# VH-VL binders against S-adenosyl-L-methionine-dependent tRNA 4-demethylwyosine synthase (TYW1): the designs that were tried, part 4

Target 1, 149 residues: S-adenosyl-L-methionine-dependent tRNA 4-demethylwyosine synthase (TYW1), of Arabidopsis thaliana (Mouse-ear cress) (q8rxn5r50to198)
Amino acid sequence: GKIFFISQTGTAKALAQRLHELCASNDIAFDIVDPHSYEPEDLPKETLVLFIASTWDGGKPPKNGEFLVNWLGESAEDFRVGSLLLSDCKFAVFGVGSRAYGESYNAVAKELSSRMIGLGGLEMIPVGEGDVDDGELDRAFQDWCDGVI

## First folded at step 19 (VH-VL)

Design V4
Fold by OpenDDE, last read:
Structure V4 (fold): chain C 149 residues (1-149), chain A 123 residues (1-123), chain B 106 residues (1-106)
Amino acid sequence: as target 1 above (149 residues)
Amino acid sequence: QVQLVQSGAEVKKPGASVKVSCKASGYTFTNHYMHWVRQAPGQGLEWMGIINPRGGNTNNAQKFQGRVTMTRDTSTSTVYMELSSLRSEDTAVYYCARGPYRGWLPEYYFDYWGQGTMVTVSS
Amino acid sequence: AIQLTQSPSSLSASVGDRVTITCRASQGISSDLVWYQQKPGKAPKLLIYDASSLESGVPSRFSGSGSGTDFTLTISSLQPEDFATYYCQQFNSYPTFGPGTKVDIK
């Protein structure tokens, strides 16, 4: 499996690392991956993908995830692939955001989920949402992890 | 050499189902999308749908949605097409056909074809 | 769906003749068109892809041209084995076929 972290300030990355360690402690092997270094065309080879994704200014993805997110969107809209792209690929998304941004709260995470579904992915659990401002981020993340592992 | 070998002719009653197989060889089975195309006697060709290289996801023509099921078995390099609720107008030769790639994307034309399977639906 | 038409529906020709078949799309499909040859009781055989690219193993007497909405398949010198039905097919969207052109011996 792959754990992708889309991170601007490092929060999502840290959570991804935490998830990776948690998986390892449960004898579940994952590769922690920076989307910036990932070839999106390899995505169809994946059977399990976990996203930890921050939402940045304007509801946009952080720089390291921009290409992947755009690629997912373009692929989802391409009649040649669309829902054909993925095969038995389970996925889950956890969003790191702030409710202070209103409608943009965890927009990237929601987009990732939508795109993955559009590409034929199988969502394991609903998008997890963490708010960096409410002091409950760790709890929210743990709850999400419990649903994934 | 690429070969697609299909199962033999079928005769079915209306309302029944038919499952046609297509065994592929001569290439990496999991590298290509597979299509199904049918041709009624004396008629043209009609695309039915596509299945992805690894199986598990298909995209069917609207006309056949809910009635056609495509599957593939990577262990045997075989693709299957099942058509249910058969009607007389389903009488046709059914072809499996390999789709080529452009880069990493599939192209929706057909470079290799099975020999065809005649399915006759008659009371 | 994109509709394809072919002209003529059928034609009679002699060995050595130059044969031209046209295919027209209901909307622009760039060069996303292929041509097939089909003989009775056999599966179609790919001849031309991307409107003008000759498929491997196909004799050079076959050629394709056109873009947008109007396409042409040409057999420069008809051979005995070329008597068959020819279909155009677009792959600019979900695939659709032309009705076919039957080439008979005169």
Scores: ipSAE 0.803, ipTM 0.912, lowest interface PAE 0.6, mean pLDDT 96
Fold by OpenDDE, fold request of step 25:
Order: sequence, then structure tokens, then C-alpha cells
Structure V4 (fold): chain C 149 residues (1-149), chain A 123 residues (1-123), chain B 106 residues (1-106)
Amino acid sequence: as target 1 above (149 residues)
Amino acid sequence: QVQLVQSGAEVKKPGASVKVSCKASGYTFTNHYMHWVRQAPGQGLEWMGIINPRGGNTNNAQKFQGRVTMTRDTSTSTVYMELSSLRSEDTAVYYCARGPYRGWLPEYYFDYWGQGTMVTVSS
Amino acid sequence: AIQLTQSPSSLSASVGDRVTITCRASQGISSDLVWYQQKPGKAPKLLIYDASSLESGVPSRFSGSGSGTDFTLTISSLQPEDFATYYCQQFNSYPTFGPGTKVDIK
């Protein structure tokens, strides 16, 4: 499996690392991956993908995830692939955001989920949402982890 | 050499289902998308749908949505097409056809064809 | 869906004749067009892809041209084995076929 972190300030990356360690402690092997270094065309080869994704200004993805997110969107709209892209690929997404963004709160996480579904992915659990401002981020993340592990 | 060998002719009654098989050989089975195309007697060709190289996900023509199911078995290099709720107008020769790819994307034309399977639907 | 038409629907020709078949698309499809040959009781055979590229093993007397909406298949010198039905097919969107052109013996 792959754990992708889309991170601007490092919060999402840190959570991804925690998840990776948690999986390892349960004898579950994952690769932690920076999307910037990942070839999106390899995604159809994956059978298990977890996203930890921050939402940045304007509801946009952080720089390291911008290409992947755009690629997913374009692929989802391409009649040649769409839901054909993925096969037996389970996935889950956890969003790191702030309600101060209003309608953009965890927009990237929601977009990732929507696109993965559109590409034929199998969502394991609903998108997890964490708010960096409400003091409940760790609890929210733990609850989400309990759902995927 | 690339070969697509289909199952034999079928005769079905209206309302029944038919499942046609297509065994592929001579190439890497899991690299290519597979399509199904049919041709009614004396008529033209009609695309039915596509299945991805690994199986599990398909994209069917709107006309056949809800009635057609495509599957593939990588262990036997065989693709299947099942058409349910058969009607007289489903009488046709059904072809499996291999799709080429450009880069990682499939191309929706057909470089190799099975020999065809005649399906006759009559009361 | 993109509609394809062919002209003529049928023609009669003799061995050695130059044969030209036209295919027209209802909208621009760039060069995303292929040509097939089909003989009675047989599956279609790919002749031309990307409007003008000759498929491997196909005789050089076959050629394709065109882009956008108008395409042409040409047989420079018709051979006995060329009497068949020819179909154009676009793959710029979900596949659609032309109605076919039957080439008969004069």
C-alpha cells in the first residue's frame, strides 16, 4: 500500500508518518510517498492507497500534491479511462484543514475522494476531516485510523 | 501471433441470458483493454463496451447499461461478456476485439478480433 | 454520439480499378479514424489507423487520407481479394462506425 501526504506546513506529513508507524506496529507494510516524486501513471498498479491531504489557500492543494490532484481530475474526465483507471484499489482520505476556509474546508480531501471514486477506486470509509483550529485534530485522526486499520 | 478465440454459437429464448467467452493468446493479456462489438445480420457494427486490462471495471455503451456484464480471468486469459434480458433484436454476431494503447491510455479502435459468436434469440 | 457517413453505400468495380471511399464525421475528430475490411462470415480486419497509417501486413495498395471531418480510403489497384465491405470508425469519442461501403465485382 501507499500513504500519500499532501502537505504545506508539515502537519499532514506528520500525520502520515504517524499512520505509517501505526501500520508498521500492526505488521502492515506501507510506503510513505511524496506525490511530487510519484509517477501518477503508476496509480493503476496500486491496490491500497491512503491520502493525508491538507487544503491550502483558496481550497487548492499544497504544491507537492498539485500535479497529482490535477492529474486525477483530468483522468477522471477523460472518456478513455475514467472509472476504468483503477481496479480493486481500496482507498481512504483524511483531510487536514480549517473551518476558517468556509466552503473550502477540506476541499482537497473531498476532491481526492470524489476523483478516486470516479476513477474506479473503492472507498473504505468516508473522508475523515480534521480541523487544525478546534483542538480535536488528533482525536479525529485517531478515529479515522481506527477505521482504516 | 495474437489470437482471440471465442465460444460457439448460442440459441436463446427471449428473456434469457447468454455468456460468450473470448480466450486470448500471443500477447501480454493484462496489458490490453478488451472490447465487445456486435453486428446484427446484414447490419453495421455496434460497440458494446470495454473492460480494463486487470478486470473489475468496465465502461458500457449506454444502450446496454444494466444488461451487459463484462469480466475477465487473468489466470486463463479469458474475457467474458454476458448479456441478459435478451430480445429478438439482440440476434447478432458478437465479437471480442483487442484495443491498442498509446502510452498508458487506451485507444478505442480494434487491432485484433475474435472470430465472432453468433447469438440467435428466438421464441 | 459522433455520426459517420460513407459514400458510396455500394459500388461495382473491376480488378485493376482505382477505388475511392469517403467517410464523413458529424464533427471534427482530428485524425482519430480507422478503416476496416470485412468479408462475408469473417470478422473485420484493421487496414488503416490514425487516418493514414497502414496497419502491419496490409498491402500498400491501400491508403488513407484526411483529417477533421472528411476522410478517404483508396485502393490504387483493386485485387480479387479486395471485394468486401469497408467500414470507417472514429475513436475520438466512444467508438462509432460508418454504415459501410460494399465493393462488388462489376
Scores: ipSAE 0.787, ipTM 0.907, lowest interface PAE 0.7, mean pLDDT 96
Fold by ESMFold2, look of step 19:
Structure V4 (fold): chain C 149 residues (1-149), chain A 123 residues (1-123), chain B 106 residues (1-106)
Amino acid sequence: as target 1 above (149 residues)
Amino acid sequence: QVQLVQSGAEVKKPGASVKVSCKASGYTFTNHYMHWVRQAPGQGLEWMGIINPRGGNTNNAQKFQGRVTMTRDTSTSTVYMELSSLRSEDTAVYYCARGPYRGWLPEYYFDYWGQGTMVTVSS
Amino acid sequence: AIQLTQSPSSLSASVGDRVTITCRASQGISSDLVWYQQKPGKAPKLLIYDASSLESGVPSRFSGSGSGTDFTLTISSLQPEDFATYYCQQFNSYPTFGPGTKVDIK
């Protein structure tokens, strides 16, 4: 399995590390992956993928995930692959956002979920929606983790 | 080294179904998409659809939507195509076929073909 | 769907002749066209891909040209084993095939 963090200030990365530790304590092996160093063309080989993704200014992905997010969108539009691409891949997404951004709240996580579904991935649970400003982020994250594991 | 070996000829009545198998060897089965193409006697070729044997997702040509089911068995490296509600115009040779890749992207033309399976639909 | 036509539908030729077969697409397909040879009772055999690239093991007397909507397969000096039906196929979208050109002995 892979845990991808898409993080600007380190919040999503810290949550990904927490998820990794929780999985390890349950004898579930995952690799934590910075998407910047990941070759997106390897994604079709993955059978279990977890995303922890923050949304940054204007609803944009943090830079370390930008190439992967763009690649998913381009692949979804290619008739040669599209919904065939990730047909053996289960995934889940947790978003780290702020309601202060209004309609851009967790936009990256929602886009990731949409693109993974369009590529044929099987979403394990609904997108987790964390708010860095509401004091409930840890509870939302724990609930999402409980659903994934 | 790549080889696609299909099941034998079938004779069917209108309204029945037929299931044709295609056993792959000489490559990693789950790394390559498989296509089905048919050819009526004395006629041209017609693409029917594609399966990703990893996970089993399919995409069928519109003409066959609702009548074609493709499956696979990864333990035997075998793809199956089932065509239901057969009509006389379904009489054809059915081929499984595999195409090359340009990098990681599959191309939709075919350098490897099965030997073909004749399916005859007659009253 | 992208329709392909072929011309001629059939032809008769002698060993040593130069043979030219055309394929036309109903819309631009860049160079996303292949040519197959098919003999009776056999699966199609890929000859040319990407409009002009010769498949490995195919004799150099076969060549392809064209882009956009107009494509040509040429056999520079016809051999006895070249009597067959030739099909074009586009892969710019979901595959469609031309109706074929039968090359017979004169």
Scores: ipSAE 0.632, ipTM 0.844, lowest interface PAE 1.2, mean pLDDT 91
Fold by ESMFold2, fold request of step 25:
Structure V4 (fold): chain C 149 residues (1-149), chain A 123 residues (1-123), chain B 106 residues (1-106)
Amino acid sequence: as target 1 above (149 residues)
Amino acid sequence: QVQLVQSGAEVKKPGASVKVSCKASGYTFTNHYMHWVRQAPGQGLEWMGIINPRGGNTNNAQKFQGRVTMTRDTSTSTVYMELSSLRSEDTAVYYCARGPYRGWLPEYYFDYWGQGTMVTVSS
Amino acid sequence: AIQLTQSPSSLSASVGDRVTITCRASQGISSDLVWYQQKPGKAPKLLIYDASSLESGVPSRFSGSGSGTDFTLTISSLQPEDFATYYCQQFNSYPTFGPGTKVDIK
């Protein structure tokens, strides 16, 4: 399996590392992946993918995830693949955001979920919605982790 | 050497269904999408749909939505096409076909074809 | 859906003749066009892909040209084994096929 972190300031990366440790303690092997160094064209071969994604200013992805997020959008609109692409892939997404930004709250995580579903992936649980400003991020993340395993 | 070998001819009555098989060999079955194309006697060719054998997702031509079901069995490297509520105009040769890739993207033209399966619908 | 027409619908020709067949798309398809040959009772055989690229094992007397909406298949010197029906197909979107051009012995 793969755990992708999409992180501007390191919060999503730290949560991805925490998830990796939790999986390892349950004998579930995952690779932690910086999407900047990942070839998106390998994604159709993945069977289990977890995303921890923050939303940057204006609802845009952090730079390390920009190529992957854009690639997913382009692939979802390509008739040759679309909903056929991720036919054997299960996934889940946890978002790191802030309600202080209104409608941009966790926009990247919500878009990732929509694009993965549109590409034929099977969403294991609803998008996890973390808020860095409400004091409940750790609880939201733990609840999401419990649902993934 | 890529080969696509289809099941034998079928004769059906209107209202029945037919299930045609296509056994693939000479390549990794789950690495290529499979298409179905039909041709009525003396007529041109008509694309029916596509299956990704990895996971089994399908996309059917709009004309066949609700009447065609495509499945696969990865243990036998076989795809299946089932057409329901048959009518006389469904009399045709049915082909499975495979296309090449350009990089990682499948192209929707066909360099390998099965031998064809005649399906005759008559009352 | 992208509609394809072909002309002529049929023709008669002699061995050694130069034959041209045209295919027209209802909208621009760049060079996303292929040509097939089909003999009675047989599956189609790919001749030309990307409008002008010759498929491996296809004789050099076959050539393709065109881009956008207008495309041509040419057989420079017709041989006995070339009497068949020829179809164009676009792959710029979900596949559609031309109605075919039958090439018969004169």
Scores: ipSAE 0.641, ipTM 0.856, lowest interface PAE 1.3, mean pLDDT 91
Fold by ESMFold2, fold request of step 25:
Structure V4 (fold): chain C 149 residues (1-149), chain A 123 residues (1-123), chain B 106 residues (1-106)
Amino acid sequence: as target 1 above (149 residues)
Amino acid sequence: QVQLVQSGAEVKKPGASVKVSCKASGYTFTNHYMHWVRQAPGQGLEWMGIINPRGGNTNNAQKFQGRVTMTRDTSTSTVYMELSSLRSEDTAVYYCARGPYRGWLPEYYFDYWGQGTMVTVSS
Amino acid sequence: AIQLTQSPSSLSASVGDRVTITCRASQGISSDLVWYQQKPGKAPKLLIYDASSLESGVPSRFSGSGSGTDFTLTISSLQPEDFATYYCQQFNSYPTFGPGTKVDIK
């Protein structure tokens, strides 16, 4: 399996490390991956993918995930590809955002989920929606992790 | 050497369903998308849809959406096409057709074809 | 829906003749065109892909040309085994096929 973190200030990365430790303690092996160094065309090979993704300024992905997020969008809109591509891939997404962003609240996580579904991936659980401003981020994350495992 | 071997001819009544099989050999089954194409007697060819053999996801031509179901069995390297609510105009030879290798991406022309399965809908 | 037409619909030719078949698309399809040969009672056989690329194992007397909307299949010296129906197919969108060109013995 792969855990991708898409992080600007390190919050999503830290959560990905917590998820990795939790999975390891339950005998579930995952690699933590910085999407900046990952080739998106390899994604169809993956059978189990977890995303921890922040949303930043203007609803944009942090820089380290920009290429992967854009690639997913382009692939999902290619009618020749469509839902055929990720035919054997299960996934889940946890978003790190702030309701202060209004309509952009967890926009990257929501886009990732939509695009992965459109490419044929099987969503394991609903998108986890973390809010850095409401004091409940750790609880939301833990609940999401419990659902993944 | 690639070979696609299809099940035998079928005669059906209007309103019935037909299921045609296509057994692949001579290549890595999961490396190539599979298509179904039909040809009515004395007429041209018509694409029906595509299946990804890895996970079984499909995309069907809009004309056949709701009537065609494609499945596969990776353990036997076999693809199936089922067409329901048959009508007289569904009388045709049905071909499975392999897309060329394009990594994990689908390809929409066909380098190898099965021998064809005649389906006759009597009315 | 990209429609393909073929010209002529039928022709008669002698062994050794140069034969040219035209396929025309209703809109631009770049070079996303292939040619198949089909003999009676048999499945189609891929001859040419990407408008001009010869499929492995196909004799060099077959060639393809064209781009955009107008495409040509040429058989430089017709052989007895070449009497068949020839179809073009586009893959710029979901596949559609031309109506076929039947090549008969004169």
Scores: ipSAE 0.331, ipTM 0.770, lowest interface PAE 3.1, mean pLDDT 90

Design V4
Fold by OpenDDE, last read:
Structure V4 (fold): chain C 149 residues (1-149), chain A 123 residues (1-123), chain B 106 residues (1-106)
Amino acid sequence: as target 1 above (149 residues)
Amino acid sequence: QVQLVQSGAEVKKPGASVKVSCKASGYTFTNHYMHWVRQAPGQGLEWMGIINPRGGNTNNAQKFQGRVTMTRDTSTSTVYMELSSLRSEDTAVYYCARGPYRGWLPEYYFDYWGQGTMVTVSS
Amino acid sequence: AIQLTQSPSSLSASVGDRVTITCRASQGISSDLVWYQQKPGKAPKLLIYDASSLESGVPSRFSGSGSGTDFTLTISSLQPEDFATYYCQQFNSYPTFGPGTKVDIK
C-alpha cells in the first residue's frame, strides 16, 4: 500500500509517518510517498492507498500535492477512464485543516475522496477530519487509524 | 499472435439472459481494456461497453445500463458479457474487441476482434 | 453522441479501380477516427487508425486522410479480396460507427 502525505507545514507528513509506524506494528507494509515524486499514472497499480492531506490557502492543496490532486480531478472527468481507472483499490483519506477557514475546512481531503471514488476507488471509511486548532487532532487521527487498520 | 475466441451461438427466449465468453491469448491480458460490440443482422456496429484490464470496473453504453454485465477472469484470461431481459431486438452477433492503450489511458477503438457470437432471441 | 455518416452507402467497382469512401462526423473529432473492413460472416478488421496510420499487416493500397469532420478512406487499386463493407469509427468520445459502405464487384 501507499501512504501519501500532502503537507505544507509538516503536520500531515508527521501523521503519515505515525500511520506508517502503526501499520508496521501490525505487520502491514506501506510506503510513505511524497506525491510530488509520485507518477500518478502508477495509481492504477495500487490496491491500497491512504491519504493524509492538509488543506491550505483558499482550500487548495499544498504544493507537493497540487499536481496529483489536479491529475485525479482531470482523470475523473475524462470519459476514457473515469471510474475505469482503478480496480479493487481501497482508499481512505484523513484531512488536516482548520475550521477557521469555513467552507474550505478540509476541502482537499474531501476532494481527494470524491475524485478517488470517481476513479473507481473503494472508500474504506468516510473522510477523517482533523482540526489543528481544536486540540483534538491526535484523537481524531487515532480514531481514523482505528477504522483503517 | 493475439487471439480472441468467443463462445458458440445462443438461442434464447424473450426475457431470458445470455452470457457470452471471450478467451484471450497472445498478449498480456491484464494490460488491455476489453470492449463489447454488437451487430444486428444486416445492420451496423454498436458499442456496448468497456471493462478495465483487471476487471474491477466497467462502463456501459447508456442503452444497455442495468441490463449488461461485463466481467473478467484473469486466471483464465476470459472476459464475459451477460445481457439480461433479452428482447427480439437483441438478436445480433456479439463481439469482444480489444482496445489499445497509451500508458494508462484506453483508446476507444478496436485492434483485435473475436470471431463473434450469434445470439438469437425468438419466441 | 457523435454521429458519423458515410458516402456512398454502396458502390460497384472493378479490380484495379481507385475507390474513395468518405466519412463525416457531426462534430470535430480531431484525428480520432479509424477504418474497418468487414467481410460477410467475419469480424471487422482494423485498417487505419488515427485517421491516417496504417495498421500493421494492412496492404499499402489502403490509406486514410482527413481531420476534424471529414475523412477519407482510399483504396488505390482495388483487389479481389477488397470487396467488403467498410466502416469508419470515431473514438474522440464514446465510440460510434458509421453506417458502412459496401463495395461490390461491378
Scores: ipSAE 0.766, ipTM 0.901, lowest interface PAE 0.7, mean pLDDT 96
Fold by ESMFold2, last read:
Structure V4 (fold): chain C 149 residues (1-149), chain A 123 residues (1-123), chain B 106 residues (1-106)
Amino acid sequence: as target 1 above (149 residues)
Amino acid sequence: QVQLVQSGAEVKKPGASVKVSCKASGYTFTNHYMHWVRQAPGQGLEWMGIINPRGGNTNNAQKFQGRVTMTRDTSTSTVYMELSSLRSEDTAVYYCARGPYRGWLPEYYFDYWGQGTMVTVSS
Amino acid sequence: AIQLTQSPSSLSASVGDRVTITCRASQGISSDLVWYQQKPGKAPKLLIYDASSLESGVPSRFSGSGSGTDFTLTISSLQPEDFATYYCQQFNSYPTFGPGTKVDIK
C-alpha cells in the first residue's frame, strides 16, 4: 500500500507518519510517499492508496501534491482511461483543514475523493474531515484510522 | 508471442444470450485493456466496448449498453463478452482485440486480434 | 461519433499495379488513423498506424499518408497476397471504421 501526504506546513505529513506507525504496529505494510517524488503514471498499479491532504489558501493543494492532483483531473477527462484507470484501486482520504475558511474547508481532500471515484477507484470509507482549529483533529483522525484498518 | 484464442461458433435463437471467451497468452494479462469488435457477414467492423482486466471495470459502446456484459478471470487470463436479448441483426463474427500504449495511455486501435467467433441468430 | 468514408468501395487490379485507397473523416482527427487488411475468414491485420507509420513485419510496398480529414493508403506494386479488403479506422475518439475497400484480381 501507499500513504501519500499533501502538506504545506507539515501537519498532514506528521499525520501520515502516525498512520504508518499505527499500520506497522498492526503488521500492515505501507510506504509513505511524497507526491513530489512519485510518478503519477504508476498510480494505476496501486491496489491500496491512502491520502492525507491539507488545503491551502484559496482551496488549492500544497505544492508537493499539485502535479498529482492536476494529473488526476486531466486523466478523468481522457476517454481512453477515465473510469477504467483505477479499477483495482481501493482508497481513502483524510483532509486537514479549518472550518474558519467556510466553503474551502478540506476542498483538496474532497476533490481528491471525487477524482479517485471518477477514475474507477473504490472509496473504502467517507472522506475524513479534520479541523486544525477546533481541538478535534486527533479524534477525527483516530476515527478515520480506525475505519481504514 | 501474443495470442488471443476465442471459443467456438454458436447458434442461438432470438431472445437468447451468448457468452464468448477470449484466452490471452504471451503477455501479462492485466497490463493491457481488451476490446470487443464485431463484423456482420459481408460488412464492416463495429466496436462494442473495452474491459480493464486489472479490476474488471468496463466501458461499453452506447449502442450495446444494457445488453453487453464483459467480465474476466485473471487466474485463466480469459475475458468474456455476453450479449443478451439476441436479435437476427446480432449475427456476426465477434473478435477480441488488444491495442498498444502511447506512454501510459492505451490507444484504441488493434495490433492483436482473436481468430473470431461466429454467432448466428436465427429462428 | 466520427464517420469515415472510403473510396473506392471496390476495385480490380493486376499484379504490379499501383493501388491507392482514400479515407475521409467527418471531422479532424489529426493523424489518429490506422489501416487494416482483411482476408476472407480471417481477423483484420494492422498495416499502418498514426496515418503513416508502417507496422512491424509489413512489406514496404505499403505506405500511408494524410492528416486532418483526408488519408491515403498506397500499395506501390500489388502482389498476389494483397488481394483483400482494406479498412481505415480512427482512434481520435471511440473507434469507428470505414466501410472497406475490396481489392480484387482482374
Scores: ipSAE 0.610, ipTM 0.850, lowest interface PAE 1.4, mean pLDDT 91
Fold by ESMFold2, last read:
Structure V4 (fold): chain C 149 residues (1-149), chain A 123 residues (1-123), chain B 106 residues (1-106)
Amino acid sequence: as target 1 above (149 residues)
Amino acid sequence: QVQLVQSGAEVKKPGASVKVSCKASGYTFTNHYMHWVRQAPGQGLEWMGIINPRGGNTNNAQKFQGRVTMTRDTSTSTVYMELSSLRSEDTAVYYCARGPYRGWLPEYYFDYWGQGTMVTVSS
Amino acid sequence: AIQLTQSPSSLSASVGDRVTITCRASQGISSDLVWYQQKPGKAPKLLIYDASSLESGVPSRFSGSGSGTDFTLTISSLQPEDFATYYCQQFNSYPTFGPGTKVDIK
């Protein structure tokens, strides 16, 4: 499996590292991946993908995930692939956001979920919605992790 | 050597269904999408749809939506096409076909073809 | 959907003749055009892809040209085994095929 972190300030990266450690302590092996260094064309080969994604200024993905997020959008619109692409891929997404962004609250996580579903992926559990401002981020993350594992 | 071997000819009545098989050999079955194309007697060719054998997702031509179902069995490297609610206009030779990849993207033209399966629909 | 036409619908030619078949698309398809040969009772065989690229194992007397909407298949010196029907197919979108050109050897 792969754990992708999409992070600007390091919060999503830290949560991804925590998830990786939790998986390892349960004898579940995952690779933690910075999407900036990942070749998106390898994604059709993945059978299990977990995303920890923050939403940044204006509802945009942090720079390290921008290329992957854009690639997913372009692939979803390509007639040659579309819903065929991720036919054997399970995934889950946890979002790191803030309700102060209003309509952009966890926009990146929601876009990732939408794109992965449109490309034929099987969503394991609903998008996890973390809020850095409500004091419940760790609880939301732990609940999401329990659902994934 | 890539080879696509299809099941034998079928004669059906209107309203019935038919299931044609296509067994692949000579390559890794899940690495290439499989297409179905038909040809009515004395007529041109018509694309019906595509299946990704990895996972089994399909995309069918609009004309056949609701009537065509494609499945696969990875243990036998076999793709199936089932056409339901048959009409006399469905009398045709049905081909499975494989397209190449350009990089990671499948191209929608066909470098390998099955031998064809004649399906005759008559009352 | 992108419609393809072919011209002529049929022709007769002698061994050694140069044969030219045209395919026209209803809209621009760049170079996303292939040519197939089909003999009676047999599956189509890919000859040319990307409008002008020769498929491996196809004799060099076959060539393709064109882009956009107008495409040509040429057989430089017709051989007895070239008796067949030739189809163009576009792959710029979901596949559509031309109606075919039947080539008879005199």
Scores: ipSAE 0.607, ipTM 0.845, lowest interface PAE 1.4, mean pLDDT 91
Fold by OpenDDE, fold request of step 25:
Structure V4 (fold): chain C 149 residues (1-149), chain A 123 residues (1-123), chain B 106 residues (1-106)
Amino acid sequence: as target 1 above (149 residues)
Amino acid sequence: QVQLVQSGAEVKKPGASVKVSCKASGYTFTNHYMHWVRQAPGQGLEWMGIINPRGGNTNNAQKFQGRVTMTRDTSTSTVYMELSSLRSEDTAVYYCARGPYRGWLPEYYFDYWGQGTMVTVSS
Amino acid sequence: AIQLTQSPSSLSASVGDRVTITCRASQGISSDLVWYQQKPGKAPKLLIYDASSLESGVPSRFSGSGSGTDFTLTISSLQPEDFATYYCQQFNSYPTFGPGTKVDIK
């Protein structure tokens, strides 16, 4: 499996690392991956994908995930692939955001989920949502982790 | 060399279902999308749908939605097309056809074809 | 759906003749057009892809041209084995085929 972190300030990355360690402690092997260094055309080869994604810049993804998110969107709307792209690919998404941004709160995480579903992915659990401002981020993340592990 | 070998001719009653097989060889089976195309006697060609390389997801022409099911068996390198609720107008030669790529994206034309399977629907 | 038409629907020609078949699309399809040859009782065979690219193993007497809405398949010198039905097909959207052009012996 793959754990992708889409991170601006490092929060999502840190959570991804925690998830990776948690999985390892349960004898579940994942590769932690920076989307910036990932060839998105390899995504159809994956059977298990977890996203930890921050939302920034008015609902846009951090720079390291911009290409992947755009690629997913374009592919989902391409008649040539769309829902054909993925096969038996389970996925889950956890969002890192702030409610201070209103409708943009965890917009990237929601988009990732929508796009993955559109590409034929199988969502394991609903999108997890964490708020960096409410002091409950760690708890929210742990609850989400309990759902995917 | 690439070969697509289909199952034999079928004769069915209206309302029945038919399942045609297409065994592929000469290439990596799980690398290519597979299509189904049919041709009524003396008529043109009609695209029915597509199945992805690994199986599990299909995209069917609107005309056949709800009535056609495409599947793959990677262990036998075989693609299947099942058409249910058969009608007389379903009488046709059914072809499996491989789709090529442009880069990493599939192209919706057909570089290799099965020999065809005649399906006759009559009361 | 994109509709394709072909002209003529049928033609008679002799060995050695230059044969031209036209395919017209109901809307612009760039160069996303292929040509097939089909003989009775056989599956179609790919001849040309991307409007003008010759498929591997296809004789050089076959050529394709055109873009947008108007396309042509040309056989520079018709051979005995070329008597068949020819179909154009677009792949700019979900596949649709032309009605075919039958090339018979004069």
Scores: ipSAE 0.814, ipTM 0.917, lowest interface PAE 0.6, mean pLDDT 96

